# VHH binders against p91247: the designs that were tried, part 18

Target 1, 277 residues: p91247
Amino acid sequence: MAVDMIVEPKWVVQNFGNIRILDASWTFKPKADVAEYKAKYYNKFGVGMNELKNPEYLAEHINGAAHFNFDIAYYPSEDERFTLYTPEEFSSYVKRLGVFNGDHLVIYGRGKDGGMAAASRAYWTFRYYGYTTVSVLNGGIEAFKLAQGVVQSDSKAEGIRCKDAIHFPIGEVCAAKGFKKKTDCDQAFAAKGIKVGDTVVISCGIGLSASAICLAAARSGIVAKLYNGGVHELAYKAPQHLNMRVTLLLHAITVLRCTYIHFTFLYAIVIKIERIV

## First folded at step 6 (VHH)

Design b20 (framework vhh_rezetamig_d1)
Fold by ESMFold2-Fast, scan of step 6:
Structure b20 (fold): chain B 277 residues (1-277), chain A 128 residues (1-128)
Amino acid sequence: as target 1 above (277 residues)
Amino acid sequence: QLQLQESGPGLVKPSETLSLTCTVSGGSISSGSYYWGWIRQPPGKGLEWIGHIYYSGSTYYNPSLENRVTISVDTSKNQFSLKLSSVTAADTAVYYCAARSGWVITYEDLLQSGYDYRGQGTLVTVSS
């Protein structure tokens, strides 16, 4: 579908549950050392998202907005500050921000001129990669607040939260002959604090063990959701009325998951979902 | 106009490696405009996506096949290739090479949106 290139703050407030919002805030700093950046952050988006946090975004952002961080979305090269990744690498980063094909993506900035320079750079980057349903919020977060839009810091006031990720080895529920007895699996889940009626999200980012653990959990009466795309699949399937709170949860879960993605091939990451009162 | 042509053996023995090459004409793999992929259709079944590659070497494979699939690109020959190891009778299918432009974020996007170009297909039979 066609979308306007520039959307107004009142329109964004009215369509808040039906759009994906990205904060494109960037603060000028000296260009990173190319070799140091490549060693630490190049194509390591989970590490980048954990370590290269933007203080302005953390202090205040549009409710539910993920941060499209220029220090992560691009990498420094000898001649350029903002060198473009391959489409697959870029796709890997924006999945972690809860962006899926077909979403109406709204990008905003802040500060001088409403952050239109930063927001426009992000806009053209998405267009370069073939994403067509993208808009810039006119006037940025400042204009959004004047239109009575809701902003937040990283907080847990309302919504759902991630309970600390649990490393769950497939050997706790499987043996050479297949699944262990239900009673043994029940004990394995209980030992990790997971009980009948709990809701868990199981990530397969550490191999196919997640599918087996999900099936064992379902047999034990645990409400288990399997996400092959990790936490980004939750945003795709989530009801629209939960989008804003889900986006913040997905950011936190993605950071936690990425820490272990290359090191624990025999484990699944199990995330308990709890209500915030 | 972009054209794709499959080539390779039409008969492969069980447990061996199936190897196919796709020759691209009317465009350059190095242009960065396309993802280069492989899809197949077993007799009497629907299309199944195998995987794709970008000219830089970045690959994404169907999770059900990922442990057996290797896709590689040779920009000097304007070709890309498929290797599928440990084949069984279930791998008997018409194999197509294909090209897709645009942004790809999920496996589901590839299944739903299809490919802009595809070859005429080549039948590969797995039999002793």
Scores: ipSAE 0.000, ipTM 0.168, lowest interface PAE 14.4, mean pLDDT 73

Design b21 (framework vhh_rezetamig_d1)
Fold by ESMFold2-Fast, scan of step 6:
Structure b21 (fold): chain B 277 residues (1-277), chain A 128 residues (1-128)
Amino acid sequence: as target 1 above (277 residues)
Amino acid sequence: QLQLQESGPGLVKPSETLSLTCTVSGGSISSGSYYWGWIRQPPGKGLEWIGHIYYSGSTYYNPSLENRVTISVDTSKNQFSLKLSSVTAADTAVYYCAARSGYVITYEDLLQSGYDYRGQGTLVTVSS
């Protein structure tokens, strides 16, 4: 239940799949106009995340890390540069970063003194909001690289990305007497652009309908991977992973669990994995 | 170590307001480390979340109880309290005060994660 306040780079590398990593890098800029910020960004985190991107984070970050952006997590007021949101508003923001209650958060910075000032500010902000399972990565991204940790650059994002999610009802492959004929299932997949040899990730709210669709896909020669967390939990815990490379997607999958259930939920979401051009 | 203790009358008349206090020791409410909550267990039923509060005054209530519940903090006494209005026999239960680390803003999050600390519970009977 208790975690160390400071964790070492080697420990982070060894525990990579069991932690949620946040990049707290912040680039100095003049204080924003309060009225303009309020109109455009105050409590509008989707807009902020789209428009207030940090160039250092985009150029290089620890693989899978989300950016805890000070220009979004705080707002400027007449008296303060970094004014604190209410707990509800703060929670709305950090859910978009894939922060789930109970996760062991590891926050890092970069640059002068390993970015310890920025990382520590983020640490105390999480503690202020009642989050206790949070640590600072000693020495920042620089020390992490020296420990042979994996970093990523968005400018080198050629690879495999998730395609737009395909809504797939269980009724496309099942009827009153069980699974439909293989030929009917083959046609159902083909109608949605899925063919023999394709790789797909299949998910639903609780995994039940997804399991059936996964079996039908395997019978049709489709390489299917079952994602147990459901799209709802993925959107809550790691919304960015819906548009991520396969390595980052698989990383998200290993830490997620199903939290959404509904008695009459009979749908699955199929994500076809393809290379970006 | 953090310790929580409930206090208040064990008997409340129908239509009156139930008032309970939780005294916190071994930690400070104003530290910002916890959400402070109330849960109850009616005889023969499971646990039911009532609500919780952050020391700043932000409150989150069970929608089924929202119109009758008020939770407040008194940081000077290191206490937080529950007021449940218009009680009926259905409100007879063992009431627990509780603490949970982390941010919790939804009923669903709370059901899945539970509480880190809980008082011993106090039986409240609603009877004339």
Scores: ipSAE 0.000, ipTM 0.164, lowest interface PAE 16.8, mean pLDDT 72

Design b22 (framework vhh_rezetamig_d1)
Fold by ESMFold2-Fast, scan of step 6:
Structure b22 (fold): chain B 277 residues (1-277), chain A 128 residues (1-128)
Amino acid sequence: as target 1 above (277 residues)
Amino acid sequence: QLQLQESGPGLVKPSETLSLTCTVSGGSISSGSYYWGWIRQPPGKGLEWIGHIYYSGSTYYNPSLENRVTISVDTSKNQFSLKLSSVTAADTAVYYCAARSGMVITYEDLLQSGYDYRGQGTLVTVSS
């Protein structure tokens, strides 16, 4: 669907969980040496994101916002300060910012005129690459704070994200007398977009609810992989201690569509495996 | 403006390799603006995506076909090609070459987005 080109701070606060926010703040610096930049940072977005941190973004940004850093999203060439990457290269960068096609992106700036110049440049850059569901936050971070929006410090965003994670209560497949009939479970999975032949990873913090849901899914012809650990633990603590098959699947989910996930005893998270190619 | 045209044999014997070429006019394959792809429609069935290639050589294949499919690009001739090995009667279909613009972030982006440009299609029959 079409989205408004300009969204108001109150709307952003009200729709915070349904949008992806990018901070387009840029601090003027002398143009980098082209050869030096190309050797160190060109198409090496992990290096750029680690080394080219923006002080204004680090000091304050909208809660959960990733930094769309002009010193990374563009590269200096002989005649241009902000030369555009190919779509393949650009998509590699925005993927690292937790952006996926179909997200409603909201881009903001800061400072003079609410940072509308920087935010608008980022807006037209996304449009150039064919991304149409993008808006500019009117008035920038300053207006957002006046509307009671939440801001944070440092470079920490939301971490890894899984956009298609499904909260699946055990009550969808179990009743007081045990498992529901197969036909009822089939309908519960179908209602959540899960079909015969799909592959899903099912997890909760303890594994108990996930185990029951995994059994019901297997009975319904769904290829279900039970994981007893949390996705957050895998991402941040000890991925090297896991078996390679589980680590690769969770890495693929992280690259494709992962958000930091909270698990509860009565709810499991079901992550549909999208093919990575 | 951009035009795509399929060419290749209309008849292939079982177990052989199906080879098709797409000629691009009105734009350059090496411009970086498009992913170049192949789709097919077997008689009485829906469209099936085969794969896409970016001019850099990056490929995205339908997992059901990936062990039999090779897509390649020839920037000097402004063409891209499909090879499908070990064909059977099930590979009988109208084959289309296609182009899509925009970011490809996930495999599903290729399946769900429409094609900006598509060729007229060429019928390939696999004789038993």
Scores: ipSAE 0.013, ipTM 0.480, lowest interface PAE 7.2, mean pLDDT 75

Design b23 (framework vhh_rezetamig_d1)
Fold by ESMFold2-Fast, scan of step 6:
Structure b23 (fold): chain B 277 residues (1-277), chain A 128 residues (1-128)
Amino acid sequence: as target 1 above (277 residues)
Amino acid sequence: QLQLQESGPGLVKPSETLSLTCTVSGGSISSGSYYWGWIRQPPGKGLEWIGHIYYSGSTYYNPSLENRVTISVDTSKNQFSLKLSSVTAADTAVYYCAARSGFPITYEDLLQSGYDYRGQGTLVTVSS
């Protein structure tokens, strides 16, 4: 779908749930030593995201925005500060930011001229790699705040968005006095495309709702595995932690698309495990 | 194909303002696809970035020159211009106008490989 190159703050506020937002803030720094950078960070995006934090992004960013960090998205070479990765390597990095094909991506900056310089560089980088549904937020975070947009001051949004996860409320299987009848639970699982014989991994923020849903699933003949780390642990440890655990325990492979999810103890996420052999 | 051409006086007196214009053909400044810049090369020395402008009027200047530099756009004529005030013999150089897709963030990005298009250059001599 065609999208506007430049979107206004009011439009972003109105369309928040339908877009993926990236903060392209960058702080001017001396060029890194090429050999040291290559040893520590080249194509090691998890390490870069953990160690190369941006103080301005951490202090304040648009709610839910991941940081498109120039010190990670590009690498220094002998002749260039911001050398472009291969499409495969770039894809690996932006997937960690929760950017996937078909997302309407909105990029913003901050500071001088609303950060349009940094945001525009990020825009043209995505276009170079063939990403077409990308826009720049006019006026940056400053204009967004004037339009009454919500900002936050932590690193929780600097993670991978979770897709293909089934959002499963505990109220689908529990009533005020305990578990619903098996027939009601069977219907709830079926409505979400979960069938007898399916294998699922169930996760929540603190394990409470996930434990109840796991027990209801087992009663319905669904092979259920409880993941005690919850979505916040996935956000900090990346999908590789869950994938390693799933591979070791279930001999199954799944590709997770995850970001920070703020949800109540009344909800859990169900991930259906599929073998790709 | 996009083409850029510098124009302006080749000789400027010390203390006066250097004024150069870049005429763009084969594309439109108002398309928003490029940043439009000025770089210079003094005889026998390396390239120096002066500044650049987006069609909206947003400007970025070399800190060593920013108090003397003004870059402006005229979208109706498809031109952008450089004014450098209070010139001295040290401002004698070949001046190039240039265009790049996306923002040049570092000094290395602004040198020979940092611009997608460049004019032929015009020699400006500050005499006496």
Scores: ipSAE 0.000, ipTM 0.113, lowest interface PAE 17.1, mean pLDDT 72

Design b24 (framework vhh_rezetamig_d1)
Fold by ESMFold2-Fast, scan of step 6:
Structure b24 (fold): chain B 277 residues (1-277), chain A 128 residues (1-128)
Amino acid sequence: as target 1 above (277 residues)
Amino acid sequence: QLQLQESGPGLVKPSETLSLTCTVSGGSISSGSYYWGWIRQPPGKGLEWIGHIYYSGSTYYNPSLENRVTISVDTSKNQFSLKLSSVTAADTAVYYCAARSGFIITYEDLLQSGYDYRGQGTLVTVSS
């Protein structure tokens, strides 16, 4: 699945539910002291995401976009302002931004020249680490707004993490004539590491696609629990509320952590639960 | 050519910390090509991933174990180590150190790909 390197605002608006969007906005500041930065933020992405917030991103960003913050994604070294982390460390950061393998990632910027310099830097960084399904939004957030794209002004939903969340499109279990054969559905679940006897929580924005996936999972011998509120609704509630509802729904002692998740009505998020009994 | 060898006590008392070391030979632990990990197999059960570390010190842990597990690397000795605190009889298992190649963006990459190299395994019994 090749993707265009540059995508246009109208295309992004039309495909909004099928892409993962990152805001690469960066505000110039003097280079941080290397020792001080390393003590506070080096490879401590949770701390960085909490403390190193970008005012422009907070004031306005494309609806659902996570911030790919240069002050976090890179670190200052003796010789360089934007030193690259190892692949493992970079992976740890982008996982917290809700990036999953196979997502069509669209990166945008803002300001001078539509923020193409910042967006392009982020694009090449992802390509350097081996992520190939990535595009730059031509003209940035400004062009997106001119194309009638939706923007928002808060990041309240960010910081909620589901460590083992699996993107599961309804097309993995359904086709034009209804459900796929049981053997095809069994293979789809197995390919995601889900097997007979496993317990999963299935959520989507309105419960429709999740209901079909739950039925297919039950046919495959998977213990599937449907969360009616959906993960999007839950992302705006306190983290303790999410944990209580999920734990009660599963009737089990489980461990899960949630990352800000972007999903559409055409697919659900499947969370595999590991029991600690 | 890459070989991994586990070492450490085969008997640990309940509530104590299980400590194992993996010695790497035939290659450098400072190689950016590998992630260094621990997996275990309780008697009569399947393999369970414990966690992994990159030579820089970055770690990923199994969610069910992450509040008890610490993996560390010693590049000067070409070794990496596992500490698992507050052990119970349920932690009795054959423990393997392992190496995996390839880029990992998400936890799902690790779940699907498995490990390229494993040690011989060492039995650790948790008993008084």
Scores: ipSAE 0.000, ipTM 0.159, lowest interface PAE 11.2, mean pLDDT 73

Design b25 (framework vhh_rezetamig_d1)
Fold by ESMFold2-Fast, scan of step 6:
Structure b25 (fold): chain B 277 residues (1-277), chain A 128 residues (1-128)
Amino acid sequence: as target 1 above (277 residues)
Amino acid sequence: QLQLQESGPGLVKPSETLSLTCTVSGGSISSGSYYWGWIRQPPGKGLEWIGHIYYSGSTYYNPSLENRVTISVDTSKNQFSLKLSSVTAADTAVYYCAARSGFLITYEDLLQSGYDYRGQGTLVTVSS
């Protein structure tokens, strides 16, 4: 299905539930050192999304918009500031932004000329890679606000919610001589509202209890992911077992509103991932 | 038992870079149990969060300061540091290094003041 190349703010407000929005804001800065960038960020999109945050995007963006960050989507080479990745590498990045085949993608910018230069660059980049259902929001976030569009100042890119963190002591799944029987472990997870087919993130500060609980969860048919550090490490190590919206959420572009400030050697923290459409 | 101590010049000229170091004792900066951060308090004003770093090197900066701030860790010295470039008189404040314990810390939590541990603070004056 063909889409208009340029869409108007009122149209975007009216079609908000039927489109995927990307913020293409980019602040001019000196070109990064090529060797330094390659060592830290080249094709390391998890690291880039966590560390190369754009302050204008974080301060204000269209509700639900993910950030298409030029400092991540492109890399500096000796000859060019915005060198293009391979299609496979580019696909890896934009899937982390929640972009899928068939989405009507709307890209916007901000500032000078409504950010049309930045938004247009992102538009042609998607077209270069074969993505055809893409539009630019005329006039950027400024025009969108004048049309009474909703903006936010947090990293929420998708309408999903994590459940409260679940304290899970290792003794729920381990006995004196190893793991408890599968039926006992199934019961322990069920008692905390976790069932076969659920997706959970499991972690503790040292990783010991979390590793055992993750293995018990996997045996019980629970899609369990071990977290041993930063959010980007989890998304990187196990992205194939998470749907792309959950992967995006766990990345630094958005935050779980479920925070638990307590952990101990004998406990793991379990987060059940839910999507709110 | 965790203690944090700031060190660095108390006077910085406008347009120069403010550089502070925090020495951690009573615990390891590589523990993974803490976010290590910087906050400041200008005279007569409230606390302002500058940024945090996780031991892996992942950083979170206050959007209003992000283009001037760099926080780094040196695990071999059990230290972390703040560099704030292009300073003006508005950057005059008591600077504190701080630690927030926790496992799952959201970006929103990192934006709020409320640290488990804090250094005694060091006054940095931007003048002349």
Scores: ipSAE 0.000, ipTM 0.087, lowest interface PAE 22.2, mean pLDDT 72

Design b26 (framework vhh_rezetamig_d1)
Fold by ESMFold2-Fast, scan of step 6:
Structure b26 (fold): chain B 277 residues (1-277), chain A 128 residues (1-128)
Amino acid sequence: as target 1 above (277 residues)
Amino acid sequence: QLQLQESGPGLVKPSETLSLTCTVSGGSISSGSYYWGWIRQPPGKGLEWIGHIYYSGSTYYNPSLENRVTISVDTSKNQFSLKLSSVTAADTAVYYCAARSGFTITYEDLLQSGYDYRGQGTLVTVSS
């Protein structure tokens, strides 16, 4: 799924329910002490999100937008104000902002030139980490308001928190000859407390089972987000050491083995997500 | 440079819970680069996979042990742990903590390729 690099305010208003929005507003302040920051906030995103609030974001942001806070997404080093985390650490932070694989992410800024400098930096940061379905909102929050977009001023941030992980075996939705009937899959999801209209994140860290469960969930009317770590994550992290031919062969072997394996050995972790409003 | 070290009691009574901790050094559990697991080897038998955990808390257990096994992670201490309930003499084994690089893996992949890193192992004897 290709997306435009720059999207217009009217398009964002029209597609509001189908996109994830991040506010990249950043207020200039003196560089933090490296040692102090490292001790308190380095790779401690929960602490950073609780303590490093941005007043402009809290006072006004696009309805539902989470704050991509430069003081958290990056760390200060001796040479740089905005030093990059590892892909795994960055992923951990942005998942706390409700950003998952497959989301069409729209980033905006505010102020001079519609905040295009800050929004563009965040855009290139996501692209650096391999996130391709990302756009910048042309003209920022100011242009969005002119297009009659809805903003919040109640000091609330929208994010997604994960509920307790649900152990979900592939055998609950698949039989030896393929998917079970829709009614049987509906019952399997309902038995785990997952309902039509719920949003779930499915982890594929155990082979191809997560993809099958995601497809069964979509058929049952459940909004499923697939987290595809492993090979994709490794390919991004060490592309110079990853043989593409070996990767394709590994996928083929995994598919073939899953065909003949007892399905109780294949599991997916399903996390029901709840919006913080 | 990744190093794993098991710790816990060497003797456990039948019907009790076996508890082991793995301390990780030379790498961070929260890095997301590894699955963190437990395997065991009973005297005179082959290796048996117990289960593994991803730093997010996602767990995967051997179905033959599923109802007795809990694996948990403590990122603040850079440790992960195993609890195996209702032990019997059949649970007597050398227990290893282990790490596997972040390929999407299946149970079959673990059986064929094994773990990339392993602790030295700790003998746990189940005896009255």
Scores: ipSAE 0.000, ipTM 0.090, lowest interface PAE 20.6, mean pLDDT 71

Design b27 (framework vhh_rezetamig_d1)
Fold by ESMFold2-Fast, scan of step 6:
Structure b27 (fold): chain B 277 residues (1-277), chain A 128 residues (1-128)
Amino acid sequence: as target 1 above (277 residues)
Amino acid sequence: QLQLQESGPGLVKPSETLSLTCTVSGGSISSGSYYWGWIRQPPGKGLEWIGHIYYSGSTYYNPSLENRVTISVDTSKNQFSLKLSSVTAADTAVYYCAARSGFVIPYEDLLQSGYDYRGQGTLVTVSS
């Protein structure tokens, strides 16, 4: 699908749930030593993402935005500061940022001129690799805040999102003193498109809320599987696998696509399992 | 618009190598950023991804089949091919070639990420 190359802050606020946002903020520093970079970070994106954190991004970014970090997305070579990886290597990095083919990417920057130079660099990089559904947020994070957009810091427990996931609050099946009546729980599942005979995987950042929802689902005749390790733990240890798909072996293998997830204690993620084979 | 067409033998003996070719028309196999792949459907079962090749030559195979699968490109003939070695009756299926554009997810199964084009399919029976 065609998308505008420049989108306005108000449009981004209105379409927040339907776009993937990347923060392209970059702080100038002297070019890294080529040999040291190659030994430590070249094509080792998990290491880079853990060690090469940007202070401005950590302090403040658009809610849910991943950092498209120039110190990771490009590598220094003898003659160039921003040398391009192969398409396969670049894809390995952006997959870790929760980007899937077909996502409408919105890239923003910050600071002088709304960060348009950095955001535009990232835009043309995606276009170079053949990614076409990408836009730049006009005016950057500053304009976004003026449009009353929501910003956060990394202390807010952000993670990887499953694109086909149903966000299910524990309050849909629990009251102050226990589970709601079966008929109320049945209606809550039906309202989310989950019916008797469906198979679902239930997960949350810690696993606590998911356990209660799993029990309520079982009482309603829904075949529920609890992923007790939590999406946060899997994302931290194997972000490349979770970003692409979750493979679950039941009577048949089901594959589900995932992107970044923002967890709260009161919410779980319910993934409906559909047989592919 | 791209068109894909499978060709190859309809009968292969057990232990032999199954060899199929996909002819691409309506575009050059070397000019675009495409994944060129193979999927199959055994009788009475769903679709199974076999593997694909990126236009640069990088290959990605289904782990269940990877020790038997080779996918290659012949840019001079605008074709790509599948070789599946040591076949058994379990390899009996309708085989399809398929194509997808884009760079972002090279390891994504074509059945999950989707494909833009697919051939008509060709039945391959493995029997003595």
Scores: ipSAE 0.011, ipTM 0.311, lowest interface PAE 9.3, mean pLDDT 75

Design b28 (framework vhh_rezetamig_d1)
Fold by ESMFold2-Fast, scan of step 6:
Structure b28 (fold): chain B 277 residues (1-277), chain A 128 residues (1-128)
Amino acid sequence: as target 1 above (277 residues)
Amino acid sequence: QLQLQESGPGLVKPSETLSLTCTVSGGSISSGSYYWGWIRQPPGKGLEWIGHIYYSGSTYYNPSLENRVTISVDTSKNQFSLKLSSVTAADTAVYYCAARSGFVIDYEDLLQSGYDYRGQGTLVTVSS
């Protein structure tokens, strides 16, 4: 379905959680040396996101918004400050911002004229690449605050969206006298789309069912992390070794946008971490 | 108006390489606005994404095919092709070539989000 090109602050407040919000704020900097930029940051988005932080975004942004950083989304060339990446490279960057196909993107700016110039540049960049479900927030963060929208101050707000949130009963991996045999547990995970090499986050409110499911997943060669209430992380060792890829990714991307956390002694939520292109 | 047409052998022996070609008409593959892909449907099962290629030559493959797949472009013939090595009876399917205009963020969603153009499909049977 078509989306409006311009959305109002009240609409954004009312539809928060059903949209992906991007902050397009950019602070003027001297043009980077082309060769130095290419060596350090060109198509190395994880490095760019860690090192090229924007002070205005860090000080204040719409709750949950990732930063669409012009110093990362574009690269300097001999003739241009904001040179466009290939669609594949651009896809790699925006996927790190938690943008997935089908998301209704809402882009905002700040400052002079509500940041409409910056937000509009980001809007047309997405449209250039063929992404059509994108809107600009009229009046930027200033108008959003006047509409009683929630903002935050945080050093880390880039995130990934969890597309697969699976209710996983403990009975899938446990029987009356302990864990089911490994081959049965392997099959239970496979039946729910979880395979060796996948990275999953497992949570329930207090970690009881999640702890057992996490251990069974680790035995099956699945990279599993346990979260207790979303604030703390426990890592479990697989039979051979612990895969630290999820910990490194979560250190780089600090906002995990997932479906609701469900607490029960009988169930856990299993959340698959989507791959980076 | 783009039209896509699959061609290749309808019968392939086990352990051999399946080779299919997609001929594009009504537009140029060197146009920078399309992802060119392959999908298949085994008898009685759902669609499975195999992979796709961008005009630049960049390729993306379904990991479940264990790197048996290669997709390539021949801009001089306005064609793109699929090679699937070490085939078994499980590779028996109707194979489609397809094209999607515009930006694709989640490549695994191509089957669900749809392709703008699709060939009519070609049945490939793996049997001795």
Scores: ipSAE 0.005, ipTM 0.312, lowest interface PAE 9.9, mean pLDDT 73

